# VHH binders against EKC/KEOPS complex subunit cgi121 (cgi121), part 39

Target 1, 174 residues: EKC/KEOPS complex subunit cgi121 (cgi121), of Schizosaccharomyces pombe (q9p7j3)
Amino acid sequence: MILPLFPETQVHVFVYENVSNCAAIHEQLISQNPIYDYAFLDAATILYKKQVYSAIIRALEDRRDEQMKTKTIHSEVILSLSPKTEISSAFRQFSMTKKSKNIVVVKIDSKLTEEEEFERLDKLVEGNRVEFSDEELQKLIDFKVLKKNYKLDPSTLENPLASILSSIALRGYS
Below, E stands for the ipSAE of ESMFold2; O stands for the ipSAE of OpenDDE; V2 stands for 0.75 times the mean of E and O plus 0.25 times the DockQ between their complexes.

## First folded at step 2 (VHH)

Design p10 (framework vhh_6qgx_2)
Fold by ESMFold2-Fast, scan of step 2:
Structure p10 (fold): chain B 174 residues (1-174), chain A 123 residues (1-123)
Amino acid sequence: as target 1 above (174 residues)
Amino acid sequence: QVQLVESGGGLVQAGGSLRLSCAASGRTFSSYAMAWFRRAPGKEREFVAAISWSGGSTFYTDSVKGRFTISRDHAKNTVSLQMNSLRPEDTAVYYCAATLFGYLTSEADYDYWGQGTRVTVSA
């Protein structure tokens, strides 16, 4: 993926369902193995492609402006999904856990082509790759998790897109 | 409302070459990423190749990597696909597409589409 506001930044997003090795991946993430330098998100927290894109754009803006709060661009993507600026809270809310079943994987600044990243990730993730689409994401979302993470009331939960995007864009500005 | 027009399709023997061109009319697409998709008879449309708005990044589907080259000319507002070592399996209608934002291999993320140009590879 190419973002027009960041045209020299390569971005790839992958979705995996029925992942059987989340515990092993989680151990690699905790050990900070550089092979696993991706943002691994729990698909239960992602409803729209635009939600992921907005978090990526916010993270890239923070990097451009020298305002990153985390050590890596991938960690900044995870933080940017949160409506609050608390790092540990954001990771608990959006990051993959050893009990996750479905995941969204983001790679920024890849030195590999999208096809090469596919080959690499397919060796790391033991699951079924599906299309990064609103239709596929809607099959994997947990609306109770979404409601809690974005503090949605019943009136916004029916059509939450604008509320989610505003939360991501306005994080840290009230 | 603006139009993308493909050209360069035709009949070619296996192992041959063709160069497809896509011209934008009505306004410049210098801020747009551009791509080629194809649809073979009886199949769905599939991604072939894409180029970023700056021309600094290119993407290819595995089956054409090393054989096809995508390029763009900002002054002429065109994108080209040089197809070498053509195979019968490359037979399809080829479509040019443009987008400001999105996942470049995803058909759904493209805003503008051409009418297509037919490529037939025989023998």
Scores: ipSAE 0.000, ipTM 0.110, lowest interface PAE 17.2, mean pLDDT 81

Design p11 (framework vhh_6qgx_2)
Fold by ESMFold2-Fast, scan of step 2:
Structure p11 (fold): chain B 174 residues (1-174), chain A 123 residues (1-123)
Amino acid sequence: as target 1 above (174 residues)
Amino acid sequence: QVQLVESGGGLVQAGGSLRLSCAASGRTFSSYAMAWFRRAPGKEREFVAAISWSGGSTFYTDSVKGRFTISRDHAKNTVSLQMNSLRPEDTAVYYCAAGLFLYTTDEADYDSWGQGTRVTVSA
């Protein structure tokens, strides 16, 4: 997928359900295997396509402006999902764990087509690929995790989109 | 909620200039990315230009690059579209749109819309 505001930046987002090898993937991420250079998110933390797009756009803007707080664009996407500029907390809150069952995978600056990335990821992820859509994400979300990560109160929980997007966009502002 | 009111439309000769303004009212203007879309007679609505909520990023459709400039004034809660070197094909109803923190070329990503202001460019 090409984001219209960053037309030369290749962006691909994949959603996998019922993943059986999260522990193996997690081990590869800890060892910093370059084959796994993606942002691996726990789908339990993602409710909307716009949530992922907002984090990607924020990360790309920070890279453009030379304001990245992390070493890679993919780790910057993970950080950008968090309402706080605290790297360890963001990774704990949003990254895939060995116990994850459903994941969202983001690839930025791919040299491959979407179809080629599909083939590559099929060899890394043992799960069922589903459409990147609000409908599919809503089947995978854990509302208790979402509420905790964004500190949603009863007034915002009924319309969490605005609160989530403001948390992402206003990170680092007074 | 944010309400949008456009102004500045009118008649202009080819090669002329026109400035459209969009006044936003509501509590959270500073949290909205702003865009201009247009619809020509008998055509579908198309993206024209966008500016990020912070004002740090802008994007234009190819047909207006170098001719149109989008800007915003946070103190006045306004977004403006300066249109230079106008051509007859720029004739359309122009719409101001607001999206909470997101700006794209997809009209589905914008939550609030103005009623539109008509721009007519004669040959």
Scores: ipSAE 0.062, ipTM 0.463, lowest interface PAE 6.6, mean pLDDT 85

Design p12 (framework vhh_6qgx_2)
Fold by ESMFold2-Fast, scan of step 2:
Structure p12 (fold): chain B 174 residues (1-174), chain A 123 residues (1-123)
Amino acid sequence: as target 1 above (174 residues)
Amino acid sequence: QVQLVESGGGLVQAGGSLRLSCAASGRTFSSYAMAWFRRAPGKEREFVAAISWSGGSTFYTDSVKGRFTISRDHAKNTVSLQMNSLRPEDTAVYYCAAQLFPTYSDEREYDYWGQGTRVTVSA
């Protein structure tokens, strides 16, 4: 996909439901296997496409400005989803775990063509790929997790989009 | 290097049919949502139809429901629009477009566009 502020940056986002091999993927991420250089997110934490884009845009802005706090653009995406600048908290809140069932996968600056990324990722993830859409994400979200991660109160839960996007955009400046 | 090329436009009389085809060059569209948009003389570009990356979901604007059918062939990397019972108000330049995800009717989210093919329906 093409982002208006980063037209030269290739961005791919994939959504998988009913993933059976999260524990195996997690082991590969811990071992820093370069084949798994993606941002692997727990879909229980993602409600909107705009939430993912906002985190990607923030990570790309931090890279452009030489302000990244993590070692890779993909880990910077995970950090950017968090309203705080604490790396370990962000990973605990948003990264996939060995117990995850549904995941969102982000790839930035692929060395492969897009179809090669789709083919490769479908082999790495043992689950069903679904469209990256608000309707599909809303089937996978856990509102209790969302509430805790963004500190939402009952009035904000009625329409959480603006609060989530503000939290991402203003990370570190609140 | 990624291109969408439309074909199948032409002149047809009201009540007739046309089949538009969009061929994607480069193997980047098997996981993209594909859509058709049109621009009539003196009007803004409008959404016509879309098909999901899997081909399992289709969406149409109200004015073409029941008359137009969108389909795709992954092996040939093509998307087609079968247009039946054509009306003079269907006269427009028809554009093929692709995006990674479906907010199907929002033209701003489509990153790849064809050059367009003209359809003229005479009364």
Scores: ipSAE 0.000, ipTM 0.121, lowest interface PAE 15.4, mean pLDDT 82

Design p13 (framework vhh_6qgx_2; at its last look DockQ between E and O 0.02; V2 from the best seeds 0.00; counts 0 for: pae E 12.1 > 2, placed apart)
Fold by ESMFold2, look of step 4:
Structure p13 (fold): chain B 174 residues (1-174), chain A 123 residues (1-123)
Amino acid sequence: as target 1 above (174 residues)
Amino acid sequence: QVQLVESGGGLVQAGGSLRLSCAASGRTFSSYAMAWFRRAPGKEREFVAAISWSGGSTFYTDSVKGRFTISRDHAKNTVSLQMNSLRPEDTAVYYCAAGVFPYITEPSDYDYWGQGTRVTVSA
């Protein structure tokens, strides 16, 4: 995955299905355990790879410009998925919860290869890794959740990508 | 629906400068990222530079870094490409393009295209 705007920042994205220990992971995130320093997203909210890339880019732009609203780059990715500026709303809508079943996991500023990062992450997540691809994401999405999170109307429902990406890019400017 | 019209191309000696302009029309132009692509004779269209909708992020292909600068003017609905230290290898038709995000370099990720403006750089 190449992010041309931030070529010195190594990013890895993983997708897991049938995750059985989201509650345990959630407790570690609340405890701010540094081993769990990833963005854990509910896959039910993610339809496209470009959705995740756009949130990563927005978070990195805000970090570069010293405009981050949250304490870590990974929490900033979660905020950046939201069309709204309120932090608690963004986490409620996009973050993994104790009840999540499928997740997307983002690591920014990785010092490891994808394979090395996967080996580390696989010790933390009890689930089955699948490819980070639009094909796999479309199997895990909840379209009702997607429509609610981005307020998609009938004119955008056939191909919602542009509306979703515009919402991510324009948060705070409209 | 967005319409893009490039201008500013021409014939320039190596080492010279040109400024390309792309005028955009359409109600939602300000919400799009903008990019420049170019096509040299016998080559496929290649990415040159991109700028986010806000103007806060720019990206350049390696061969133009430090020589070209992309910028935009929301009041005039234009995007510009300042091209300095031009080389014969920069000879191409330059195309303005609009899409949602500039973080990828593939033409298929851009929704709207201009007609192109020719830049010729003589040795």
Scores: ipSAE 0.000, ipTM 0.225, lowest interface PAE 12.1, mean pLDDT 84
Fold by OpenDDE, second read of step 3:
Structure p13 (fold): chain B 174 residues (1-174), chain A 123 residues (1-123)
Amino acid sequence: as target 1 above (174 residues)
Amino acid sequence: QVQLVESGGGLVQAGGSLRLSCAASGRTFSSYAMAWFRRAPGKEREFVAAISWSGGSTFYTDSVKGRFTISRDHAKNTVSLQMNSLRPEDTAVYYCAAGVFPYITEPSDYDYWGQGTRVTVSA
């Protein structure tokens, strides 16, 4: 997939449910295994496709402007999901954990087609791929976690998308 | 909610230039990607240009690339469209749009719209 604002950057997003090896993947990430050069997100924290794309775009803008706060573009995506600037908090809130069951996987700067990337990723993730859609994401979301992460209240719950995307856009800005 | 008000439209000869401006109300201007759309007589509304939250990224429809420039001023809560080398086919009502999602090419990506400003380019 090509984002209009970043035509030279290819992005792929995958969703897996019932993943059995999140703990193993997590260990590889800690070890900084280059084969696992992806952003692994906990699907329980993702409600919309636009949420993921907004975070990707924010990360890409930060990279463009040489303002990344994290070491890699993929970690920056994780940070970009958060309304807060604290890296550790962002990772706790949005990153895949050893206990995760469903995940969203993001690849930035891919040189492969979506299908080729999927074949590669499928060797790493032991789970079932589902469509990257709002319909599938809403099946996996934990609304309690979502509300906590974005401090959603009754007034913003009427349109959580707007609140979430605004939070992503305004992160670090007063 | 955000109110958008366009200005700067008018009659211009082919090869001429116009600068459109859009003023946004509210305090959350920075949370919105901004765009310009246009609707020619007898045609559907089409995407023209978009700019990201920060203003650092822009996107244009092919027909206006190299001729149109979109920019934004955060201090003034405005977005502008500099239109150079105008052509008769650029004749349209131009609409300013704001959306929290910066994917930017579809009308459905935007939440707020202006009333439009008319641009007429004569041959």
Scores: ipSAE 0.776, ipTM 0.890, lowest interface PAE 0.7, mean pLDDT 94
Fold by ESMFold2-Fast, scan of step 2:
Structure p13 (fold): chain B 174 residues (1-174), chain A 123 residues (1-123)
Amino acid sequence: as target 1 above (174 residues)
Amino acid sequence: QVQLVESGGGLVQAGGSLRLSCAASGRTFSSYAMAWFRRAPGKEREFVAAISWSGGSTFYTDSVKGRFTISRDHAKNTVSLQMNSLRPEDTAVYYCAAGVFPYITEPSDYDYWGQGTRVTVSA
């Protein structure tokens, strides 16, 4: 996907369900293995395609403006999903864990096509690929986790899109 | 609910300049991506320019790139479109739009619309 605000930046987003090797992937992420330079998100935290793209746009703006708080663009995407600027908290809230079952994977600045990235990721992730769509994400979300991460009340949970996107957009502004 | 009110439209001669303004109310404006669209009589809405939540990213349709500049002022809760080197082909009703997602060029990505302000560029 090409985003009009960043037309020279290649973006790919992948969704995997029923992943059996999350513990192994998690160990590679902790060790900073460059082969795993992706944002690995717990699908329990992602409800909309727009949620992921909003975090990507925030991360790309921070990189362009030399305002990144993390070492990689992929880490910055994870941070940008959080309404706060605290790195450890954002990773705890949104990153894949050893116990994750379904994941969302983001790749920025890929030199590969989407199909080539699928082939590479299929070697790393032992799970079933599904379409990156609101319909598939709705099957994987945990509303209890979503409520906690964005501090949503029960009335907001009925239609949380605007609240989630506003939280991402306003990170760092008074 | 966000309400948008445009101003600054009018009649101008080719080669002239106009500055359109859009005032927003109802929420923290800084959480919205903002855009300008235009519609000539008998035609559908065309994307003109967009600006991200932070104001740090802008995007223009090719026909206005280099001539138009979009900007925003969070303190005044406004977005503006500076239009230079105007051409008769720029004659249209100009609409301000706001949305919480910056896909940018699709009308369906914008939740709130102003009523429009008419710009007429005479030869």
Scores: ipSAE 0.201, ipTM 0.597, lowest interface PAE 5.0, mean pLDDT 86
ESMFold2 (binder alone), look of step 4: mean pLDDT 82; pTM 0.846
OpenDDE, look of step 4: ipSAE 0.018; ipTM 0.369

Design p14 (framework vhh_6qgx_2)
Fold by ESMFold2-Fast, scan of step 2:
Structure p14 (fold): chain B 174 residues (1-174), chain A 123 residues (1-123)
Amino acid sequence: as target 1 above (174 residues)
Amino acid sequence: QVQLVESGGGLVQAGGSLRLSCAASGRTFSSYAMAWFRRAPGKEREFVAAISWSGGSTFYTDSVKGRFTISRDHAKNTVSLQMNSLRPEDTAVYYCAAELFPYSLSESQYDYWGQGTRVTVSA
């Protein structure tokens, strides 16, 4: 995928449901295994494609402007999903855990085509690939988690898109 | 009610300049990307320029690069298009549009639209 603001940056987003090896993947992430250099997100926290793209664009702008808060672009994507600038909080809120069942995986600056990344990632993730679409994400979201992460009130839960994207866009502005 | 209102259109000679403004009311557009589209007589609407929610990123269609500059003022809740070195083929109705972060070059992805302001460039 090519973003108009970053035409030279290759971006791939993958969604897996019914993942049985999240504990094993989590151990690899803690060990900082280079093979797992992706942003591994808990799908329970992602409701819209635009939510993920907004975090990616925010992270890429921070990298371009030399304002990254984390050590890697993939970590910066995870941070950028959070309404706060606190790294540890963002990872607790959005990263996959040993108990995750469905995940969203982001790859930036891939040397591989999208299909080649699918082949590679399918070997690492024991689950079923589904389309990266709002329809599929709506099947995997946990609204209790979403409400907590973005501090949504009951009236906002009917149409949370604006609140979520505003939180991502305006992160760090007083 | 949310409104986008364009102003600054008019008649200008080829080689001249115009500054279009778009004022937003009914809400603050801080998390929105803003764009300008145009429709020439007898043509479909086409993308002209866009600016990100932060104002830190801009994108222009090839035909206007180097001649047009898009900018925004968050405090005034406005977006502007400075049009220099105007050509007869720039004659069109210009529309301001807002898309909730990020932005697309596709008209169908924009959430709010102004009514348009007419720009006529004489040969």
Scores: ipSAE 0.060, ipTM 0.524, lowest interface PAE 6.0, mean pLDDT 86

Design p15 (from q1 with D99G S100L T101F L102S Y103P F104L S105T D106Y Y107D P108E S109A; framework vhh_6qgx_2)
Fold by ESMFold2-Fast, scan of step 2:
Structure p15 (fold): chain B 174 residues (1-174), chain A 124 residues (1-124)
Amino acid sequence: as target 1 above (174 residues)
Amino acid sequence: QVQLVESGGGLVQAGGSLRLSCAASGRTFSSYAMAWFRRAPGKEREFVAAISWSGGSTFYTDSVKGRFTISRDHAKNTVSLQMNSLRPEDTAVYYCAAGLFSPLTYDEAEYDYWGQGTRVTVSA
């Protein structure tokens, strides 16, 4: 996808359900294997397409302004999902773990087409591909995790989009 | 809920300047992207300028680049459009629009809230 605010930047987002090799992927991420240079998110934490795109745009703004707090654009996306600026907390809240079953994968600055990235990811991820859509994400979300990560009260759980986007937007702007 | 009210329109001579303001009320204004659209007599509404939720990114239609500047003030919940070097072709009703965080686009459908409009007339 091309984002109007960053038309020069290639962005791809993929969703996998029933992933059986999360422990193996996690090991590769810890070892910093460059083949795994993606943002691997736990789908239990993602409810909306706009949630992911807002984090991507914030990470791209931080990179443009030379204000990134992490070493890679993909780790900056993970940080940008968090309502706070604590790197370790953001990774614990949003990154995939060895026990994850459904994941969202983000690639920025790819030289490949979406189809070519998909072929590459198919070799790394042992799971079933699903459409990156609000409908599919809603099947994978864990509302207890979402509530905890964004400090949602019971009234905002009925319509959490505005609260989630405000949390992402207001990180560092108060 | 977000309510938008525009002000600052009026009559001005070609080459002159006007500053439009849009006052927004609502608890989540800081998470909204804001835009200005305009409708000239007998024409359809067209995009003019937009500013991201953070205020860090702006986007303009080619005909106003270098002449118009969009800005926002989070503390006052306002968005402004400074219009310089005005031309008769800028004559239109100007509308403020707000969309809950979204990629900036020319598409009216991205913006959920609209103001009533303020009229700008530029004479030759």
Scores: ipSAE 0.058, ipTM 0.477, lowest interface PAE 6.3, mean pLDDT 84

Design p16 (framework vhh_6qgx_2)
Fold by ESMFold2-Fast, scan of step 2:
Structure p16 (fold): chain B 174 residues (1-174), chain A 123 residues (1-123)
Amino acid sequence: as target 1 above (174 residues)
Amino acid sequence: QVQLVESGGGLVQAGGSLRLSCAASGRTFSSYAMAWFRRAPGKEREFVAAISWSGGSTFYTDSVKGRFTISRDHAKNTVSLQMNSLRPEDTAVYYCAAPLFTYSIDSDEYDYWGQGTRVTVSA
């Protein structure tokens, strides 16, 4: 994927359903194993492709401006999904947990092709890869989690896209 | 909810400059990325420049890099395109556009469009 404002930045996004080894992956993330340098998101928190793209763009803007609050671009993506700038809260809200079943995986600055990253991830993730599309994401979302994370009321929950993207774009200002 | 009004077009000689402005009304657009597109006579609409919601990131099509500068004023809800070293091939109707959610070089991703302002560059 090419981002218009960051055309030299290689970005890959993968979606896995029915993942059986989330606990093992989580342990590797806590130990900071560099093989697992990806943003591992709980798919229960992601409704649209644009939601992920907006967080990636915000993270890349923060890196460009030397305003990252976290150690890696991948952790900055996780932070950028949150409407607030508190790191621990963002990870609690959006990062995969030991109990996650479906995940979204983001890789930035890859030196590998999408197919090569998939082969690598296929060795790390025990689940079924599905298309990164709004249709597939909408099968995996948990609307109660989404409502809680973005403070959505019933009227905005019916069409939440603009509210979610505004929350990401206005992080730290709203 | 967002209405866009462009201004600043006109006739200019090659090598000259023009500044286009886009004013948003109705609803503040400060949380949206903004873009400029253009359509030359007999051609399809093409991407010119974009600016992120924060104003921190800008992107330009190769033919205008180094000559055009996009900027925004959040307090006034305006986006401007400063066009320097204009060439006859820059002749087009210029459109300000806002997406519902995020920016793209694909015009089909934009929900709000201005009426357009015409720029004519004479040889």
Scores: ipSAE 0.000, ipTM 0.167, lowest interface PAE 13.8, mean pLDDT 81

